# VHH binders against Ni-sirohydrochlorin a,c-diamide reductive cyclase complex, component CfbD (cfbD), part 35

Target 1, 370 residues: Ni-sirohydrochlorin a,c-diamide reductive cyclase complex, component CfbD (cfbD), of Methanosarcina acetivorans (q8tjz8)
Amino acid sequence: MTQKEISIIHPRPSSIVAALYTLRDLNVDVAILHGPPGCSFKHARLLEEDGIHVVTTGLDENGFVFGGHDRLVEVINKSIELFNPKILGVVGTCASMIIGEEMHDAVLEANPDIPVIEVEVHAGYHNNTRGVLFALESALDAGIIDRKEFERQEYLLIKATEVEKRFGAASKEYLAPSRGDLKYKVAKRLIELLKEGKKGLVIMNAKKETGYMFADITLAVSEVAAALGKKENLVNMANIDPELGLPRVRQHAQYIMRDFIAHGVEIHEIIGGMDEYPIAGEKVSELIKEKYSDYDFAVITGVPHAIPMENLQHMELISITNGPRQVLPLKEMGHEHVLVEIDLHPKTLGVSEIVESEFGATLREVAKEA
Below, E stands for the ipSAE of ESMFold2; O stands for the ipSAE of OpenDDE; V2 stands for 0.75 times the mean of E and O plus 0.25 times the DockQ between their complexes.

## First folded at step 15 (VHH)

Design v6 (from t5 with S103T P108T; framework vhh_brivekimig_d4; at its last look DockQ between E and O 0.78; V2 from the best seeds 0.00; counts 0 for: unsure alone 64.9 < 65)
Fold by OpenDDE, look of step 15:
Formats: C-alpha cells, sequence, structure tokens
Structure v6 (fold): chain B 370 residues (1-370), chain A 123 residues (1-123)
C-alpha cells in the first residue's frame, strides 16, 4: 500500500538550495545560479559566509524570452576570471527550466579547464533531496567523488527522508513552529539531575555545520558536571567521525573534535559521521542496550527525532533542536524537555570552531547560582 | 607557569623518520588535551594532530594522516609525534600546545609553546 504522501503546506528548502549546499559540501569554489538575481538569495548569502562564491546570471524578462545561454557563458567566464576556482558549479532554476535551454551547451562553449558540476534542477520537485542527488550524480560524473561515496550518500538521503517523514517536519501536513520549553527551567532540571547523582548520556546527533553549536551544549553539560563533581556521571556520544562524509562534512567533524579535545571533553562513543544523523540512532540504541541501560537521563542535541525510542523510554529526555517545527513531534515521541536553538543554522555557517549556544550559556549561568 | 619544550627536530631525507617530544610542566598533564601545530616558512600555522588527555582520542590533519602518530606518556608528562615517510612539504617549525580546558564559554583553544623544534626534510 503506497503510503499516500502527505501534502505538506509549510515551507521547506527547495531542491535548488539543496543542490547549492551539496556543492558547498564538495568544496566547490563558485556556484553559478542560472536564474533571476533573487532566486535563493537568502541561502546564497548564507553560503557566501561559508566560503563558497555564489553568483547569478541575473536572468530577467528578456532572458526569459530570448534565452540565457549567452549570459551563462559570460558568467562562467567571468567567474573563472574573478575567483580562479578549482571546481565550478552551475545550478539551474525554475527560470532556466522554463527557458528550456541546455546548460551543458553553455558549459561546452565556455570550455573551462576545470571540473564543472552541472545541476539541472528547479524548485518544483516534491522531494528536496532531488537537488542533492543531482549534484552528487554530476559530481560522480566529473570524478569528484567515487561510486562508493555516491552510494553511501544516496543511502543516507533515503534514510534522512524516512526520518523526516516519520518523525520530522515531513511527518504532518502542517506543523506549527514552537520555541519549545524555557531554557532556564530545563537547565535547572538538568542541574538537579546531576546533583542527585543521576547518570546521563549526552548525545550529539548533529547535521553537518549545525554541530558547531550543538557541540557547545555537550561542552556546557560537561563543564557544569565537572563543577558539581559529577563528571563521571556522564557519557558523551557524538556523530563526529572525521573519516566519514564529503570533504566539508569531514572537516566539520575534525574541527569539532579538535575543540572537544582542547576543552577537555572526552567523547566516549563515536556514533557516526556528521552526515549520518539519520542512522546514528541505531548505534546509540545498540550502545544503550549493551553498556548504558542503567542511565537515568539523556541530553540529545541536533536531530533527536532520529534516535529510536525503544531504549530511551526509561530515561528523562532533554532534547535540543534547531527546528521550531520539530517540537511537537518530539513531544509526541515522549521527549519530556524540548528546546529550540533559534537561528542556529545561520550562526554556524562559515565557522570553524564551537559556537556558544543559548542553552549552553543558560546552563552555565544557572550553574553559577547553584 | 605552563611550560612546553619541544625536541627531536632535525634534518632528514625524504622518506625518513623523526620523533618529536614535548616536555610539559606547570599543569596536570593528563587533564588536558594536547596538539601539534607546524609553521612552514612563509605560511601560516597548520594544525597537525591532537590527542585527548587520556590518550583515548587522536585526530590528524589529512596532510599527515597515515604517516604521523601522536601519543603521550602521562607518567612522564611528555607528548610525542612520530613522523614517518617525511616529505619536503613537512618542513616546518613544530610546536606543541596545551588545551585550555574548561573555560566556561571562553573559547581560547590552545596555549602554544614559544620555541618549537625545526624539522627540515631535504634531499
Amino acid sequence: as target 1 above (370 residues)
Amino acid sequence: EVQLVESGGGVVQPGGSLRLSCAASGFTFSSYGMEWVRQAPGKGPEWVSSISGSGGSTLYADSVKGRFTISRDNSKNTLYLQMNSLRPEDTALYYCAKGSGYTYGKYTRFDYSSQGTLVTVSS
């Protein structure tokens, strides 16, 4: 019975944006949006903060009628001249799709001496993962990634989609945004648990660069526990395997791990790569069953809804997410405390070190009073 | 006062090996993560490798992965860097650094040595 795809009516990132982020993860130097100047503007600006140059062909009404081929060739050449990229990305838009010209023809005419990842995509796909797949396929064709990595990424995308459909933002037709529970209140509760001598799991299951801020929560919990003489009561888990993922993803893991080491935080369990947030819960469940079944509470950051509940049912759960629309699903899953780090994603673009979180800061402040 | 003293540098041919040491004093060595950083002439500092306080976690830059091994002896307050299969591009002044530990939201990551030990790989 083909589970009738729920028609989601709240906004989500487009396949165009997904493609752009994938290009970033592949360390593309320049991404050209073949479309109007306003297409994906906000995300483009964010990506620029993360070190990728995003330019546009600036298609206008004339371009819509007369074509964008020449303009694309011009922008390709200009981009090469301005930025001397090692890898170039060209991303289609709704406009380019409607015009109906082959972007590849423009690339051929420009004849760059560097690999070009061409992504023919528009914003009209029901599944935003299409943008990722198209980018990866093109990257594979260009020899930027190998087949093994491609298949791995494809698998993870499927799993990510499953998680989102089951427990995430795609799980309902409409999810109202929420700021979640009060950070101060939850911080007090966490400190109480620690003071009582309860054993806790601190689980970071973060998606890529978001890990920079979620890592601060891991740090803060450790700091507070240490201050209370309860450091041994905590086990840290994190999906920060530096060997897994596309180049930028691996780099994030590396930087975060380096910072943990610098701040004296031991990660006791590596539960996957920073792109494996959809499946990291499997490892968590196994570990809990094998080693940590007697623990009392868990602080889960990043993508808490990807962690299976089977082995978490007896624990008091404190979950921190960056998606305001994830609050309700997490509550329904049985997470007692759900917090939201607002605007976390923009705050972690372009960074190379742990960024202070609101909850981390709150926890530290509350601890001073305790 | 925190003191870090590097040793073991020298001149080696491509493909050769060196072992660097960093003697630490002035703090509880086992409580802090440590790292190696190198600076080549005309270039900025480059992170090389990190190791947790217990030694249970190690991390390597891509440029040295598979060739370098970081280790520590907490009983001797000494950090090590075994460098194998050395290349000319590994030529640099190598520094050891101490992690800042818990800073309660202050993100000073590492305290670096001021001296370093010079590694020259030349045919």
Scores: ipSAE 0.732, ipTM 0.911, lowest interface PAE 0.6, mean pLDDT 92
Fold by ESMFold2, look of step 15:
Structure v6 (fold): chain B 370 residues (1-370), chain A 123 residues (1-123)
Amino acid sequence: as target 1 above (370 residues)
Amino acid sequence: EVQLVESGGGVVQPGGSLRLSCAASGFTFSSYGMEWVRQAPGKGPEWVSSISGSGGSTLYADSVKGRFTISRDNSKNTLYLQMNSLRPEDTALYYCAKGSGYTYGKYTRFDYSSQGTLVTVSS
């Protein structure tokens, strides 16, 4: 059956923010936000912590109409002087095509000796997928990515949208936020499973930099299992292929794998890149059917709703998400235990190593009582 | 007592090669991942390469990938770094580091590092 698109009324990220994070993934050094002052202030600060400079032309609506070109030229020149960027991004937030001509004319006048990605984002739209597409199309036009990588990213975006419509934040008209199940109670259950000699899959299916925190759960489970003499009962899967993704995405995978090596955690199955979370579940399902069908439980972190239930439905599922609105959909899918790592995004932005998760800390503390 | 003793540093021309060695003692070498780290003058430490305890997994920073090769011989308790096609920007103090293993909530990547050996790439 063809399904009608439902109306989504709960808050979602803006297209402007999505474009800025896409430019970060492309390793843009400076992003100039061309438009009204105060736009995206919270996210600009977080992006600065990730080593990307976000600056604005700072014009009100009237000043934007009558002084935007000259101000943008000024900000471009100052940004080059101050930051010496290798790639410059300019993000326009005007509602009309006129801002695109103004941005291009300003870039031509400034005449920088570096690539410039010029992104036009309509300020009245709150659809973050359009922000991602605008940034990727602009990067393709600027020659920063080739068409093969653009088509791969476009495909992954389509698949991510399908997952969210079917099982995620876009699956209902409204989804209330939830803190999920109690971490202490789930930690006790997980330790019980390990003590009973049950075999478990630890599956990290993380989106980009969120992996720095979700990887701590893989580490904590491995540590506790080792302390109980049960390390051999676990298989670790992770979507951390360091050769896949836009430059910053590959760097995250590289650093997380580096940290797993340093901490002595083996990843038995690489299930994809850190941008492949919407489709890595297909590989997981194939692996379970071929090798792990007799396993008793799974700890699934990141985007658990992207993993098909067909080969998981006989297992006890402990699922950890960073989306409070994801709790109800996961429960309805059959995930018995659902935990939330709130504030994950601010805690992982700008880091280059695994950071402590609340569940990881809880699991370690409960294990001392074992 | 954990001991890491490196050797093989020196002065080399651009395009040349060096092999660093790191002899390990005082711990079960094969149980721990190992790293090479470098620090250029005026800069902070830079991760170069990692290898798992078994040697089955290796990983390289983008700045050295294709030019450097990490390896280990667990029967000799020795870690190696083969550095080819050296460039002036590879000039740094190079040290080996023992991975921390399980720390149960402390996120230091390594718990012991060597004192380092200087590599200078110059005409």
Scores: ipSAE 0.736, ipTM 0.922, lowest interface PAE 1.0, mean pLDDT 85
ESMFold2 (binder alone), look of step 15: mean pLDDT 79; pTM 0.800

## First folded at step 16 (VHH; framework vhh_brivekimig_d4)

Design w1 (from v4 with S57T; at its last fold request DockQ between E and O 0.81; V2 from the best seeds 0.84)
Fold by OpenDDE, fold request of step 17:
Structure w1 (fold): chain B 370 residues (1-370), chain A 123 residues (1-123)
Amino acid sequence: as target 1 above (370 residues)
Amino acid sequence: EVQLVESGGGVVQPGGSLRLSCAASGFTFSSYGMEWVRQAPGKGPEWVSSISGSGGTTLYADSVKGRFTISRDNSKNTLYLQMNSLRPEDTALYYCARGTGYSYGKYPRFDYSSQGTLVTVSS
């Protein structure tokens, strides 16, 4: 059944921003926004913290009338001079689109000796994945990725969209944000389950860099279980296959796995790559059916709503998300405990190791009193 | 007292091989993940490879993948790094480090490291 596209009235991520993050994932050194100086300002700053230079052509009223070709050429040259990038990204905006800018002409004139990913995009798309696709298509054309990876990414985007439409932020016209359940109460419950000798699955299904903080929850649960002498009651699953994904995505997986090793956390099941959060649930379901059908509870972090409920119905579920608007959908799905890590994404940009989570910290503190 | 002592460094030609060792003492070796880190002249530290306490899980930086092999002998409390097909860019001070274990929040990724052994790859 073709899920009927609904008119969503709460804000959604911009395709321009999506393109920028995709460029980041491709390890682009410099991304040029061809548009007004304020376009995507907040995310530009966040991305700078994550190691990508974001610059703007600063299109103004004169540029709107007379075009921004010369300015774009200038900024391309200046960017090369300042940053000596290996890969350059040029990203369109609503302004460049509306005034009919030919960004490719500017790139040709500048004639850089490095690959350029040109992304003709604006923020007017209903589907925010368009920015990702445009960036990937351009990367493919530039020879930065191969056809196989492109097709894989395209498939994952489709699946991600499906998940969001069915169970995510795109599942309703309006979703009110919520902070979810109280962390200390849920922590106490988790400890009770462990004390009772219940068997639990700890499932990290994280999207890219968000995994750095969600991984702390995996760590914290293991620490607490160990302290209670119940370490063997837990099975850890994580989507941290270091061989899957775009370069930066693979790096995240690698670093997180590295940290798990360092902190003595065994990941019993690898359930996919850091970009496979939309389909990791398939593997989880198979594993549960085959090996873990007798487990009593599950702690699910990242994208819990992507995990099919068919094999989770008998378990007490503790889910942790970074999306306040995801609380209601998760509750409706049957997740008994739903927690939100507020501002998780900004806190994980620019990091290269596990970051302590609020719930992880809470769990550790509550455990001290137990 | 926790001690990590590395050995096996030296000068080799490009394409050559070296085997580094790290002798551990003062703790239950098998209970800790271990890693190799290197620092080239004028550069910051670079993670090279990690291995779990049991040795069941290994991980490599992209820069050394396919060329380096991390291993451990828990009966001897020793960590190893077999380095093959060495390149000039592999020139660095190599040191082993102990993962912090279940001490997250109080400690960095590793809590103890060796002094380092110099590996020089030059023609």
Scores: ipSAE 0.914, ipTM 0.977, lowest interface PAE 0.4, mean pLDDT 94
Fold by ESMFold2, fold request of step 17:
Structure w1 (fold): chain B 370 residues (1-370), chain A 123 residues (1-123)
Amino acid sequence: as target 1 above (370 residues)
Amino acid sequence: EVQLVESGGGVVQPGGSLRLSCAASGFTFSSYGMEWVRQAPGKGPEWVSSISGSGGTTLYADSVKGRFTISRDNSKNTLYLQMNSLRPEDTALYYCARGTGYSYGKYPRFDYSSQGTLVTVSS
């Protein structure tokens, strides 16, 4: 049996939904779903909580055939009037070639004085990866991104898939969820390491907006180390390069770095952009080999399974994920302590500042008892 | 008493330049990150730029990057914002804010701000 025969038990979002999330990362202000409504409306509401307006033409099969063009022109004009967007996205649902010609003609007739990304999603078998590529190809065609950025995004998508199949949620046919280790016990162990004078790496390797919560762990560890007089034993690494990524991804990095500055916590090593979590581990390995090989422990947040073990095997690892199904794979890799931030997604929707994590709160509370 | 006093606002033509200053007193200035925030009439606050306590890290909102430069002189306890290539949409009340330091999971990003100085880009 080969790795290719292992199937994923849980379905992935539709190609249309993946395209919408990609448009959101491009900071499209308004996205129009053109065609019959489907199961995408729930995700459209979630996207509005993230600050992008999703509007639908709401066509049934009759409206699809007989009046879709005029309805789309009407929705384009109303969306511009109501929201005054800088960039407009139009996504064809049920993806026929006739929809594509109808969409383009409607955009030409509306003649908006802003860029429009027209995404044609063809009918047939497709997956989340293809939906992302449809949106990126359309953005390239519209001149919103250049070829260099498109190729970078395509590469990162491939690497993210490889990480998840090798070490992540897609690595086994069945992965049982787990709550991980007890946060109170791991917090006590971390404080012990600091009191003993051990040197630690605090590595945030977060995916996009999940960083708003994982960054709180960096804050909490720094606060506790300072209270113990051990601040200089820590090195903070984070994938928050504000110059890398699609516009929304850069914005997350900017806001998190802004908050680190405001809260007086230094990030000693920038290990990549917030879309580079699948490959930032290469930079981590280089840094450890060159500068930090004598460090005793690491606190790794976000996507810890993307960090190669080659230069970490001598360290005591405290790893924090938001995926309950990641616990067993991480322990099999050699991560001694694994914690889960269960409530991460609802807490980071539409957020523009660092939010308190459960482990951060636990660590702060345990430190008061010490 | 923590005090932040800004100056340098005024009326300027599009394409012009202004330099804002924020004089700090009542605290160890170099120990705190600082930021500039602006608020246009009828809009909410918009983060503009940040600088670390040492001055070693600077950061800009995309809307001002390449046109604005944040700096500080820790020997003079003064924060600066050099604003070049000004546009009408830069019209706003600009204020400086002091970072809170450690959040402890509950403190907001800044704890003191100045009253603000008006920058008007028109005509």
Scores: ipSAE 0.774, ipTM 0.936, lowest interface PAE 0.9, mean pLDDT 86
ESMFold2, look of step 16: ipSAE 0.764; ipTM 0.929
ESMFold2 (binder alone), look of step 16: mean pLDDT 81; pTM 0.813
OpenDDE, look of step 16: ipSAE 0.860; ipTM 0.954
ESMFold2, fold request of step 17: ipSAE 0.741, 0.720; ipTM 0.928, 0.914
ESMFold2 (binder alone), fold request of step 17: mean pLDDT 81, 82, 82; pTM 0.815, 0.818, 0.818
OpenDDE, fold request of step 17: ipSAE 0.911, 0.908; ipTM 0.976, 0.975

Design w2 (from v4 with S57T S103T P108T; at its last look DockQ between E and O 0.94; V2 from the best seeds 0.00; counts 0 for: unsure alone 61.2 < 65)
Fold by OpenDDE, look of step 16:
Structure w2 (fold): chain B 370 residues (1-370), chain A 123 residues (1-123)
Amino acid sequence: as target 1 above (370 residues)
Amino acid sequence: EVQLVESGGGVVQPGGSLRLSCAASGFTFSSYGMEWVRQAPGKGPEWVSSISGSGGTTLYADSVKGRFTISRDNSKNTLYLQMNSLRPEDTALYYCARGTGYTYGKYTRFDYSSQGTLVTVSS
């Protein structure tokens, strides 16, 4: 039964932006947006803070009429001159698509001596995963990734899409944004659970760089538990396998693990890579069934809605996400406490260390009073 | 007083090996994660490797993975770095550093470091 595609009316992530972030994950040095100067401006600036140069051909009304081929060639050459990149990305836009630009011809004319990842993409796709896929396909063609990694990524993208459609922001026609439950109240509850001697799972299922802030929650819970003499009541799980994922993704996992070590946090279970958030729940479920079926509560950070509920039903759940539109779906799934870290993503771009979370900070403060 | 004292540095040819030691005192050594950091001339500090308090978890920078091995002997309060297949680019002042432990609002990765031991890889 072809599930009738729900007409979603709230904004969705852009496939253009998804392509750009994929290029970042591949450690592309320069990404050229072949389009209007304002296309993906906010994300372009954020990416610059993360070490990738983003430039634009600046297509305007004149470019729309007469084409942007020469301009793209010029910008390719200028980018090489200015930044001496090892890998160059060229990303299409709605404008380039509409006017029928052949970006490959421009790349051929420029003839750079470095690999070029050409991504023909626009923002008209309902699923931003298309942008990721196009970028990865081009990367494969350019020899930047191998077939095995490509297939792995493709599989994960499919799973990610499924999760979003079933339990995420793509699960309804409209999801109102919410800030979730009051952090102070939830912090108190968590402390109560610990004081009562309850056993808890702290599960970090984070997506890429967002892990830097979600890791703070893992840290904070450990700190508070230790202060209460209940450290042994907690089991930490995290999807921070440093051997899995594209180069930048692996680096994030590595840095987070480094920080956990430095801060005395033991990760008892590695549940996957930081790109495996869609399927990490399978490992979690297995672990719970095998080892942790008697635990009382779970603190889940990152992508809580990707964790199957079958083995979580008996636990009190505290979930922390960065998506305001994820609150209702999580509540409907049975998560008792749902918190939102606002602006988490911008705060974690360009960092290499754990970043303080609002909930972590709140939890620490509440614990001082306890 | 917390003290970290390195030893084992020196001059070695490319492809050679060195073993660095870091003697710790003034704190419960086994309770802290430890790391090695290096600084090459004209460059900033570079993280090399980390090891958990128990020694159960180790982590390496990509630049040294497969060549370096971090270990610790908690009974001797000593941190080690076995460096094999050394390259000229490994030339640096090597520091051992103590992880900060729980942050309680402080997010520095390490709070104490040694004075460093010089490793020179040259033909």
Scores: ipSAE 0.876, ipTM 0.962, lowest interface PAE 0.5, mean pLDDT 94
Fold by ESMFold2, look of step 16:
Structure w2 (fold): chain B 370 residues (1-370), chain A 123 residues (1-123)
Amino acid sequence: as target 1 above (370 residues)
Amino acid sequence: EVQLVESGGGVVQPGGSLRLSCAASGFTFSSYGMEWVRQAPGKGPEWVSSISGSGGTTLYADSVKGRFTISRDNSKNTLYLQMNSLRPEDTALYYCARGTGYTYGKYTRFDYSSQGTLVTVSS
């Protein structure tokens, strides 16, 4: 509880965990873990910090076979009484077809007057991706999302997997963690580029809630450029389209854009939604070719390895990831400077405002001394 | 001396319309993003809408999108909120707020706000 690494370099956790985070993105109020205890308790605490109540039926071997139905009905009814949820989730923990049948029967018996997303996770399926798809299929069946959104999410999962296999955490059998290049040296270089009158792109391609931290880098670069009289040399791009994504994802985009407005920072190009980080690089590449091919450098935050290199190769790249294992792949792709942001704030989950980044703070401090 | 003075609150029936105004003085109005915030009885503040300093970018909370319109007249230093198709859940104290501008290590979203004007939507 004192220190915990918050990382996105393994975007495909267990199917149960992936389902729980998908339920969070759907703004499920209460998630019931049905089955043996222990499978997801570490993540359950994290989800509760993010505003979702996670409860369990806590079955032992006998309860799973002989009393699981009654226990689930009891937990459903109690959860409704205690939390008055608008949407309820029930997740079967890595169990056979039998647990899935028991789940549905219990939900029918409890007969709640609210939507219920029933996620059945089968042991014979893929780890991460199947949990997300099960949750999304269940949300579709419950009428919480339409077919178009389901197909869009499925496509994005495929693209995210491809990016990680080619350029990310799944691109090698082992990737050592690194903290990247020294932040103060890269900050000095960025300030030098601005002082020289170089034209820069500031591209945020962030995954969901990580954008609250990466957006601070956009703020900091804009602030420093303004102090140097060079604000007009920058173009800000960001994947914060507030109309795209599951409800929580859209909310993140809204809050980040709201904060940019409040802090006087313009985003010149919206490159996609906050779940579109695997494909937003295509829009970035098109924009650079069409409008920004004469730019000298780029600051790329979030998931920089998802941006194609063909229109970036002539630029000096300053790339910021929160994945310590992403440093080597980015260097091999041709990113000259690679920095790592680790979320040091245990309360950044559930955040609804931009939070300070390490590089943002460093850049502001170095600029004062320049 | 920064001042924000709102007006236009009142009582309306469901489905009605109301227009709020916020007169700004003591600063270069066009240099600041502005927002409307509301606070229902017994609830915390809820962001309603934002507008950039130039007026070129507007943003709305999902609860009001399609029904409310934020605008500004920089020549009159005035911010507006046109509220249409009002619902009982829109009942709240509404106030305008000035964006803080560049953070410089301070991440509060606004630095000055008006006193607020009560909007009551009741049948």
Scores: ipSAE 0.751, ipTM 0.925, lowest interface PAE 1.0, mean pLDDT 85
ESMFold2 (binder alone), look of step 16: mean pLDDT 78; pTM 0.790

